# Miniprotein binders against a7ua95r516to809, part 207

Target 1, 294 residues: a7ua95r516to809
Amino acid sequence: ASLSLLSISDLVPDLQFIFFWMSNAIEILYFIQQKSPAYMQTIELMDDKAGSKESLLSATISANEEAMTILEEVIMYTFQQCVYYITKTLYVVLPGLLDCNPFGTEPSSEQCRRAAGVCVCAVCVMPEAVRRVVSVFQTTSDLLQQYQVHSEIQSQMFAYLFFFTNVSLFNQLIDKGPARGWFQRSRVLQIQASVKILLDWAKGAGHNHLAQKFFAKFCSTVTILASPPQQLSQMSWKALCAEHPSLKPVQLHRILTQYQLMAELGPLPIWQPSSEDEAYIYRTVDLLESFENH
Short names: E, the ipSAE of ESMFold2; O, the ipSAE of OpenDDE; V2, 0.75 times the mean of E and O plus 0.25 times the DockQ between their complexes.

## First folded at step 12 (miniprotein)

Design je60
Fold by ESMFold2-Fast, scan of step 12:
Structure je60 (fold): chain B 294 residues (1-294), chain A 86 residues (1-86)
Amino acid sequence: as target 1 above (294 residues)
Amino acid sequence: SDEALRMALDARRMIEEAQRLAEQGNHEEAIRLLLEAVEIAARSGDPYLLVKVAITAIVLALQTGDEDVIRRAEEVLRRAKELMRS
């Protein structure tokens, strides 16, 4: 859906509501997990009739299972709602990341500005398009911290968001890249720099492991496009597939074919897949990543 | 004790009635019963009755569009959590 006028800020009240109840459900779940063994032991140690003691124990087990089931359903529901609203916002802002220039929105004067009477050299300027994406991640992080959502759920949330971002960027680059000129070296370097800003943010937020894992496909694609043609042509097809395991063979073949057709590089030697390699390439037919492939 | 058993039965009945009212869309009456049930559940000495009150309040808050019901559900949850830790 088109949400060009909807920002992450517009969703904050709805997200605060959902995170509040999710956080409380998680807290109650943790309480049950922590206290249930001790309470069960208290029942077992009771100086009571065998029949009434066994009945109480059975009722307690049933109550525990019922509570756990409902809490898990509530947590899943609220988690899915948060992911839905956050990814909906990401979908709108992500294409801008592929079309921005992190190297050149500043004055040409030695990147030096005056602020409060002090000369400040701008080391890194974040493009507006990248800032919008970072803002979505930062707002999510802030809300998870505000409502003290358990760290495992926070990790799962960012795993999902990074996976979604990776898939969205990959699909945009592969589908629209050639027509948009995004396969040109100067544009690839701009994309690489913009992605590095996202990865650096993730590292600073404590999610480096998740970012490395879930951005692998898009990062591999950008790495290939930034690689010298001579380096790529020196590698066997098997070696290329092994170096980029996050890419399906058909996706890798598409990327290399498009790279080969770039005007600035001229024609490159065509890779000669073996009969087995060729069969394997065409056995994997999903060119673009989709939600159905999750 | 006999008193604790009576309280447990009363709390269970009230929670079940609150759930029934919520299913019928009577969120105002459901939350009113939960506010009463939380104190009785605490007096029963059964921590799972307080848990059930808390869960029912969370579910009701997520289902309702009524700001007053949501505010009262937050009150029930806060009280249940306080009593669960005491």
Scores: ipSAE 0.735, ipTM 0.932, lowest interface PAE 0.7, mean pLDDT 80
Fold by OpenDDE base, second read of step 13:
Structure je60 (fold): chain B 294 residues (1-294), chain A 86 residues (1-86)
Amino acid sequence: as target 1 above (294 residues)
Amino acid sequence: SDEALRMALDARRMIEEAQRLAEQGNHEEAIRLLLEAVEIAARSGDPYLLVKVAITAIVLALQTGDEDVIRRAEEVLRRAKELMRS
């Protein structure tokens, strides 16, 4: 099947397989961690018949360490496989979020069409492009809960997925935004509304802190672009840097330059980078975010 | 007991052989040995042997493309977990 047609629903069987084994590996790891101290104490309390106690203890420690190492590798492997499949699906659906008009009367999703009545649930009122993104996250959440995956692993999964989403959306907006008209105020307001729906979902799912942390760069970009020219033109470079610390100088400079062009503003001396930042605004290597540094 | 020790030694040998067979790509024979080993491990009373069986089953399931082997690995794992909780 072409990657372009891959839905999260198509991956559910594969994800179920991986989550099953991951969850079991975690459970066994916790079992070892809980039982090992007591078992070692039992060996320590045994009569030292002919110096065999120390050798038995050493062998037990070594076997325990080996078992833990293998389980950690299994957990890491299965985690990476889950992330790989889920991020492939996100890669397909995320571009639609930037083109979405949440204020338009888009027809209700096919799933809601099966209900004979107008469903007014939060998911049914979502624009289709937003719903597709939310569906990936919701399916992931449901699977993690179904297999009772430890909360720390759940948090790590969502942290990575939000990171990936932020990097993807940010890079697309910066790279393709000017050409696609995403820097136009009307389009920015649409993007802002769509992202708010996603953030509201994350809040409802108990991931508010993670969402705020990992979407900070994209949200800052959208916030700047959504600002009225009268308001933004009164903010100095230093003030903008302070208000949006998630943005690198080169990123902020690019955003402001594109904003200036879009709003047909003349040169604004107040947006001139500080002497300290002047060297950094030309570091084009730092303009786009990397997927590798997570 | 001498019998429990004998069972523990037998189970350990079976698990090690299953691991070797799995590494050689003989997943079917590996899982057969694990199905036998889990019951012997249970009778030995050594919880670490159950852990070794469970780990071997997990690794085997992730390495094999055979649905029957996966299903039997799930059975081994289920049985091992049941015995760990006892």
Scores: ipSAE 0.637, ipTM 0.885, lowest interface PAE 0.7, mean pLDDT 90

Design je61
Fold by ESMFold2-Fast, scan of step 12:
Structure je61 (fold): chain B 294 residues (1-294), chain A 86 residues (1-86)
Amino acid sequence: as target 1 above (294 residues)
Amino acid sequence: SDEAMRMALDARRMIEEAQRLAEQGNHEEAIRLLLEAVEIAARSGDPYLLVKVAITAIVLALQTGDEDVIRRAEEVLRRAKELMRS
């Protein structure tokens, strides 16, 4: 029930330590950026012998380059350590999101609506599995704010966390989804609702643009799988590629093949790949996403 | 200034010695020197010496497993930041 030392709360002291030193390194970097031009100007203003002024200026340039190099290494190191601890925790909690039910029980008809052929519950309960993922993001946000980490670095942090989440969820769904029943319409609608909770959190936290960018692949996948058979069968391969540009040909083909099997649409696929894309459909090395950010 | 030049030379020597001690694993002596060096660096008028003290303290804190050394590195940074703001 409550035995995991992999809880984000257990990592808070370690993360506080790393964020504290990262924040200090960033502050020193900012100090150099602000004071260096003024100090250089002071040296140039000196009416001393040309040789002594030039020597001091050269020494100052060298000192600046040395300081910048070390600070950049420190910031990179501490950033990577934070990412490592946060993503390690995130990896443990993410699979639960694919199995949870945010709808609880059947809602009343008044509390439901149809959007793009999908039944959507207007009132959802945040499942424990979703709460654990949100807690990782919220704790990260709180720590970045506590240590007053510059907004650019905050954006880079959440860009990577959303990238990691997207890759992890997409790979789990594509690789293990068929055996787990995750391509069943009822499960897909639950997954879609859970993802909506994460996206709503990101919007509230000021990271809507990052979430839209880095969750694109998983969102496209869930959107396709949640589409009604009648609606989806009317779309061409070209139209689906245009609507879901984040998906590679092999990924889109795999998703549509699984959809066709679950919807029992018959033996022949109604979505014909373009001749240009046909060569890439059989490339299994392109099916799953890499955790390397490139 | 003759005084400022003397302070700059003293600070530079102390920082270099602290770095050498840290490389040898003598983190306690390294941080002791940095606590002395921060005041002298400030009096030198060279902002890069104060920056170098701060950077050395950050690196030492990240490398050491000694809680007392970490606490004293925080003291060095607090003082360096105060002097940078003045």
Scores: ipSAE 0.690, ipTM 0.913, lowest interface PAE 0.9, mean pLDDT 83

Design je62
Fold by ESMFold2-Fast, scan of step 12:
Structure je62 (fold): chain B 294 residues (1-294), chain A 86 residues (1-86)
Amino acid sequence: as target 1 above (294 residues)
Amino acid sequence: SDEAKRMALDARRMIEEAQRLAEQGNHEEAIRLLLEAVEIAARSGDPYLLVKVAITAIVLALQTGDEDVIRRAEEVLRRAKELMRS
């Protein structure tokens, strides 16, 4: 019955510990990769007066393979631990993105709303919910930089974090959106603006390619839902599938159905699936995304 | 040299004993042996013994909950890296 609210700040000491040991394991792995060929060459060139050269070379190859295996295991373990703690924090803060309004700041109580007439309304503030998500990504980036973690591993980390964020947001919108009113046009536009803040952060951090790749499904979903009725009604099922290849037929059908229900200008044309896609629409098992999928 | 061969054997035995002690939960004695083993590994001339000491220290640090053991594991790692660079 307990819901644990963990701040990314609370996890910094644990993450520092894990990143420190991961960084050192990576450094040792790199040392072996750089120095091993030279050392083996030295053994191969030595004069073997005692007849032990072949045995030493064999032992060295074995030692190298053992070290590489253990280091790869350590790196994988520590990477998975960091991912676990970071994604657990993300999972708690991500729903706030779907409920926040980036277009304005509203007082929290009736008395505060009355006092708002005295306040200068010239300050643009990032919504707290968006700031919490950005803080998780920024803290991760800062720690990876602090411990000089290799750029390839940094890319793998953000690839997974963006993948996780995309799946979490997509699943929440599809599963809970109808009950929460998130498919209403005004709410979709707010969600789109909030997501743009995250994508802008990713671009500024040098992760634009990863963000474009791993947010594709959620971005396609929001783009369709934010489309003007006149524009969307002119697109065929085939055209929508072609523009949004990240969406499965059953997902696209569900999104369009929700769009029709929330249409302010009356019922939209029925989007007829292709005969090939019609069979897939009846398979509800493919509706939500898996966190275990590639 | 014969001396280097002796040092390699001694370092290997000390690392194996440290691993055994760690498995038994005697992390304090395990890290103490690793601190001694790192110097002997360096004198052996076999860089893979230094690597083995460093790896063992990392694994011990990740497995232990003892702050003193972790601090000493950092010392072993620092020393091993210093000797690797030389």
Scores: ipSAE 0.693, ipTM 0.917, lowest interface PAE 0.9, mean pLDDT 83

Design je63
Fold by ESMFold2-Fast, scan of step 12:
Structure je63 (fold): chain B 294 residues (1-294), chain A 86 residues (1-86)
Amino acid sequence: as target 1 above (294 residues)
Amino acid sequence: SDEAYRMALDARRMIEEAQRLAEQGNHEEAIRLLLEAVEIAARSGDPYLLVKVAITAIVLALQTGDEDVIRRAEEVLRRAKELMRS
């Protein structure tokens, strides 16, 4: 019931309603931006009767400011409502992405043969957990296209959705990963493959730049954890900081500590923090990321 | 023109009354008044009055839980947009 209630499909009518009014508010905003200069110019070109022209121009400027303010409030409200419903659904489905296995799909099953058309060895089928996440993004994309929402607003929507997804996945991996075995090498490789499916979807949808920008922290984390010991042990702390600038020193230190434990490396870490970074790591700082942009 | 000025004044009063009715929860009367106001706003020649009607209809649709009011708000918005393009 809970899973059904939080399905993106169940929210489509509510989202269609909100996107409809948001799209119309944006259209009215653009109409005003396009027509306002021309209308004000017609006032300026009118016969100059003492005080009349100045009064009309003042009234028009006031009307424009009122309209712009309310439209911006409506657009912000509807945008925030869409984000709320979409991210609420994402929050429920995202943990499954860390627990699923996109490898080892059996190609001899009858369902796989039918679905794939031609069944080939080593067919990788999108796990249900990954499909649920992709479905949320695809439904959002479809709705934005259906209501012809301007590309700038579409970019802002996916920027926030990718930001939310990145924070959610990063926080879950760092906070719960040790207890759930997510730092085990086999699990990390599964997580990496699952995230790649999500990133490939974003690329196909035209959002590669946004995905690279807003997934940077989680991608850096998974990349480090998936690195072979031979490769990672040859990198200095300074080199790792340079290659993974999205990670705070305290976050990088925690990741490397977990990697060292899972790879059964010696007691002296090769990745010694700089004196400045070491001081930062030991002061009171939140390890986890905030869902609020600040 | 004097007629356009009178239409503008009438439209403004009707929109303000519709907004007041909406704030009081009388959404049915508010949308009825907006349907009348949109035609008068068009005759005023002031595009900001059509914009104000459109905005008021959008806000009312988002505030109300009444499907009939929502449908009529869509009608007001469609008409306002049509007149804005004319």
Scores: ipSAE 0.732, ipTM 0.931, lowest interface PAE 0.7, mean pLDDT 83
Fold by OpenDDE base, second read of step 13:
Structure je63 (fold): chain B 294 residues (1-294), chain A 86 residues (1-86)
Amino acid sequence: as target 1 above (294 residues)
Amino acid sequence: SDEAYRMALDARRMIEEAQRLAEQGNHEEAIRLLLEAVEIAARSGDPYLLVKVAITAIVLALQTGDEDVIRRAEEVLRRAKELMRS
């Protein structure tokens, strides 16, 4: 199937398979961790018949370490496979979030159309492009809960997915935004509203802290771009750096330069980088975020 | 007991053979041995043998493309987990 047609629903069977085995591997890992100390203690309390106790203990420790290693590898492998499939679906749906007009009368999803009544649920009133993104996260959440995956692994999964989403959205906005008109105030306000819906979902799902942390760069970018010219033109480079610490100097400089062009502002000396940052604003290698640094 | 010890040795050998068979791509024979090994492991009273059976079943399920082997691996895992909780 072409990547363009891949939906999260199409991957549910594969994800269910992976989550099942991952969850069981985690359960067995915890079983070993909890039972091994008591079992080793039992061996230690046995009568030492001619050095057999030490050899048995050593063999047990070695076998336990091997078992733990294999389980950790299985958990890591299955985790990576889940992330791979989920991020593929995100890659397909995330561009739609930047083009979404949440204030427009977009037709209700086909699923909500089949319900004879106007469903006023939060999902039904959600713009289709936002709903598609939320559906990926919600399906992931539902599967993690269904298979009772340990909370730490759930947190790691969402941390990575939010990281991926932030990097993808940020890079697209910085790279394609000027050409696509995403830096226009009206479009920025649409993007801001769409992201707010996503953040509200994350809050409702219990992932508020992770969402705030990992979306910080994209949110900072959108916040700057959504700022009225009268307000933003009064903020110094240093003030903006302090208010938006998630942005690198080169990123902030790029955003402000594009804002200036869009708002038809003349040169603003107040936005000039400090002498300390002047060397960094030309580091174009640091402009886009990397997916590998997580 | 001497009987429990013999059962533990037998179960261990069966698990090791199942692992070798799985590595050779003979997943069907591997899973058959695990189905037998889980019951012997349970009778031995050694919880670590049950763990080894469970791990081997998980690894086998992830390596195989055979739906019947996967189903039987789930059965082995379920049985091992039941016996671990007893």
Scores: ipSAE 0.697, ipTM 0.910, lowest interface PAE 0.7, mean pLDDT 90

Design je64
Fold by ESMFold2-Fast, scan of step 12:
Structure je64 (fold): chain B 294 residues (1-294), chain A 86 residues (1-86)
Amino acid sequence: as target 1 above (294 residues)
Amino acid sequence: SDEAERMAFDARRMIEEAQRLAEQGNHEEAIRLLLEAVEIAARSGDPYLLVKVAITAIVLALQTGDEDVIRRAEEVLRRAKELMRS
């Protein structure tokens, strides 16, 4: 049964069901891992009635292997189901992050603070689009805590969610950015501010290292696009590759080309790849990222 | 003991029958057998039979769309976990 729900809150009952059974399967798995050695030792220390002990030990090893296999399958299945529903919700809300304005309507918060007591401003608020994305992450964190899911599995869940978010945002920006005007400097600065809100949430939730690892590609992209033209123009291709190792050469080349077009820079290119660099770019032809785990 | 060996035999047979019934879509009869099997498995002294009852209940709950079967599967799991800790 395919249920087309557009809000993470609509999925909470289904997710609670799946997390409940996943948590119980994990608990039983850990019970086996903790108790199995002691039980096996008990069998080994029993009086042997002419070989009956070896038969019991063999049967116990088989039972342990069977139980572990099934539990791992159940845990993997339930984990994949949770990820499926959560990422399906993310897929719907993520494009909004690229098209929202976190700076508010008119003045910046800085301008309002400087004129304290003189002006009133509707600034320094989390855009609804960003709030929807954060809500998905927060709800996931709350459910993992509610069902006392172990930290290792919690880390794996957020690793995948951050991976998915990074790929989705990167692919959307590269593929649809030109038509949507997202490469324009003012829009890039808005995107950068929105992404910072997500990264700040991840830091507060204890996932800073995962966020740094899995958002590297999109963060590099936004950093380059937000750079002043004079700064980028003086950097070598080698220096840019060194500063942004998460970007494939073909991806970096596309970003720089789009930057040059949107910034309406003069006839001089931001960089000129050598024959060797051009050959390397063409060898790595996959521009868009895959959602498959690497 | 002979009684424990008999309990182990009975529990294995009941679990296997419950799994077969579940595969056939007879979830109501499958969970009924698991509710009986959990007490017998505990009396066998074999912790892996109790684990197998718990696993079968989890799998059945994930496969069924029947709220009553799910509720009874939760009961089997709760009881199995109690007995595992004792």
Scores: ipSAE 0.707, ipTM 0.916, lowest interface PAE 0.8, mean pLDDT 82

Design je65 (at its last look DockQ between E and O 0.92; V2 from the best seeds 0.78)
Fold by ESMFold2, look of step 14:
Structure je65 (fold): chain B 294 residues (1-294), chain A 86 residues (1-86)
Amino acid sequence: as target 1 above (294 residues)
Amino acid sequence: SDEAERMAIDARRMIEEAQRLAEQGNHEEAIRLLLEAVEIAARSGDPYLLVKVAITAIVLALQTGDEDVIRRAEEVLRRAKELMRS
């Protein structure tokens, strides 16, 4: 069966299983790391008959390294399986963010609609497309907490989920944006508002620095496109590269080209690439991002 | 002590046999043996034997697909964690 057709709720039992065993592997690894020095000291303090203390210490070091190696492999395997399943659901729901209108949105649930005059929760004002993405992140966060997964592993998982989200949104905007009208200023402002809702969720969930880091390319793109023409036309190519280091020259050039078309601007001399960047602005192989981290 | 050394030898043999049974696909016998081994490993005083029981149970649970084996692997792991805290 194709996992791309599954919602996150359909995957919860599988994720619960994987998170349970991953969290236990992490706990055992932590036990070894915290208790190993004390155990090796007890070996040092025991009576040493026939030189057995040195052999026992050597065997203990070897057993410790073997156990840590196996546990790290288990943790990596289970982490990769979780990410695989979660990103399959993200892949399905992310495109809707580019088409939704967060302004003038109806409440997202019947409970919030019934209490509209009293309810001020983010869910009541959240567009359905944004709610679906937040639901994947929130379900993931809830499962990680439920199984008491170590905070470092939780951070690594959200780092990858935000990376995946950034790549998916950026590639679709660049690839489909002209045909879908997503470069129109009113649409860019709608997209910017939708992304702000995601960033606000990430901040409230304790992942603000990860979201700022891993959404940088998409956020830079939207920031440039949302800029008023009078402000953007005063920024040189060098200044734009410095303000938006996450964008490759070919990407920045494409974004500025689409901006010129949308704003009905002619070529601007101040946006001419540096001589160093000139060869890179036509590297179409570098235009779209890879989902694989190199 | 001599008792602890005897239990270490016994636990190690049981864990190795459980690993061979699991490799052969005999998951029910492997987990049955681990249920016995967890108590013996704890009494050996060697924390790495108890850890090895726990690791073997985790690996088996991830590979088996048999719901009864998974449930028993959880029992082995829960008991191993209790004994690690003592």
Scores: ipSAE 0.746, ipTM 0.932, lowest interface PAE 0.7, mean pLDDT 85
Fold by OpenDDE base, second read of step 13:
Structure je65 (fold): chain B 294 residues (1-294), chain A 86 residues (1-86)
Amino acid sequence: as target 1 above (294 residues)
Amino acid sequence: SDEAERMAIDARRMIEEAQRLAEQGNHEEAIRLLLEAVEIAARSGDPYLLVKVAITAIVLALQTGDEDVIRRAEEVLRRAKELMRS
């Protein structure tokens, strides 16, 4: 199937397989961690027959460490596979979020069309493009809960998915935004509303802190672009840096430059980078975010 | 007991052989041995042998493309977990 047609629903069987084995590996790991100290104590309390106890203890420790290592590798492998499949689906649906008009009368989702009545549930009221993104996250959440995956692994999964989403949306906005008109105030307000729906979902799902942390860069960008010219033109470079610490100087400079062009503002000396930041605004390598090192 | 110790030795040997067979790509024979080994491991009373069986089943399930082997690996895992909780 072409990547362009891949839905999260198509990957559910594969994800179920991976989550099943991941969850079981985690369960066995915790079993070892909880039982090993007690078992080692029982060996320590055994009668020391001519050095056999020390050798048995050493062998048991080594076998336990090996077992834990293998389980950790399995957990890491299965985690990476889950992330790989889920991020592929996100890659397909995330561009739609930037083009979404949440204020428009978009037709109700096909799923809600099957309900004989006007469903006014939060999901039915969502724009289709937002709903597709939320569906990926919701399906992930549902699967993690179904297989009772440990809460720490769930948190790590959502942290990565939010990171990926932020990087993807930010890079697309910075790179393609000017050409696609996403820097226009009306379009920015649409993007802001769409992202708010996603953040509201994350809050409702118990991931508010993670969402706020990992979406900070994209949210800061959208907040600046959504600001009225009268307000933003009164803010100094230093004030903007302080208010939006998630943005690198080169990123903030790019955003302000594109804002200035879009709003047809003349040169604003107040937005001129400080002497300290002047060297950094030309570091184009730092303009786009990397998917690496997470 | 001497019997439990013999069972532990046998179970360990079977698990090691299953691992070797799995590494060689003989997943069907590997899973057959694990199905036998889990019961022997249970009778030995050594919980770490059950853990080894469970780990071997998990690894085998992730390595194989055979649906029947996967199903049998799930059975081994289920049985091992049942015995770990006893």
Scores: ipSAE 0.746, ipTM 0.927, lowest interface PAE 0.6, mean pLDDT 90
Fold by ESMFold2-Fast, scan of step 12:
Structure je65 (fold): chain B 294 residues (1-294), chain A 86 residues (1-86)
Amino acid sequence: as target 1 above (294 residues)
Amino acid sequence: SDEAERMAIDARRMIEEAQRLAEQGNHEEAIRLLLEAVEIAARSGDPYLLVKVAITAIVLALQTGDEDVIRRAEEVLRRAKELMRS
């Protein structure tokens, strides 16, 4: 049965349950990998009477294969469940990051008082919308540490979460940005500052490489939109494509068109796509990114 | 050796029966059998029987909505892991 998703704190007991069983499945998988070779060797060194050694070896290989298959399925299932619930929570809080002003924003005394009757100034300094996103990542990190999940699985999980965050933020900005004013210069600079706080958290958590890789598209978009008009006007279409390889031509064209409009750079097109790119841009129906990994 | 082989046969039958009961939705009887099977699997000397008990307990815990079954599955898993490392 599907459970109502209210907040990350409401999901902690369910996530603890899933992480517990996932970590145990991983531990058993590791045990098999460590012990199987020695046990197989023991069988191979046995005296063979009436083919009993060959039969035992065959049965052991089958048992190993069956156990590995089921454990991989359990790990995959529990991993996907965790990712599902965490990304569902992220989806609710991520749009707030695009509407957040980290410049000159101070927490109210009421916000500090709501921190369990004690003023927690360090937490209150971070903008609320950014804090909500960071809280999801921090809770995930804490749970992975609590259940001693292997570093490789931790890396895979944050790769998925960063991929999801990147796609969600990019799609929100491209789809809803014009209507919400997010392409205005002042708003873009606020978005850039908020994203930097998120990336700084990832760096502090040991995930800098993953963050650089999986946030590339959204970071390229924000970098272009935050560029001074004089600097951006000096770059050719080919130079921008080379500098921002994560952006598809149709995406780059949309971003530059919005930039030109917001910066009031006049009615004539400044960044002319190549003939090849132009053909694809004008026939493209898929401007937004897929949440499925390519 | 002969006793170990007998224990292996008994453990396999109990695990198979527990899996059958679980598939039929009788999680309470399935976990009861697994709790008994873990000790017999250990006496067999076959580490894959302990692994199979542990896996079956994990799958039951993830599929059941019964708090008592979950608690007993955690006990089976704890005991199996303890025996796997001894």
Scores: ipSAE 0.732, ipTM 0.931, lowest interface PAE 0.7, mean pLDDT 84
ESMFold2 (binder alone), look of step 14: mean pLDDT 87; pTM 0.860
OpenDDE base, look of step 14: ipSAE 0.734; ipTM 0.922

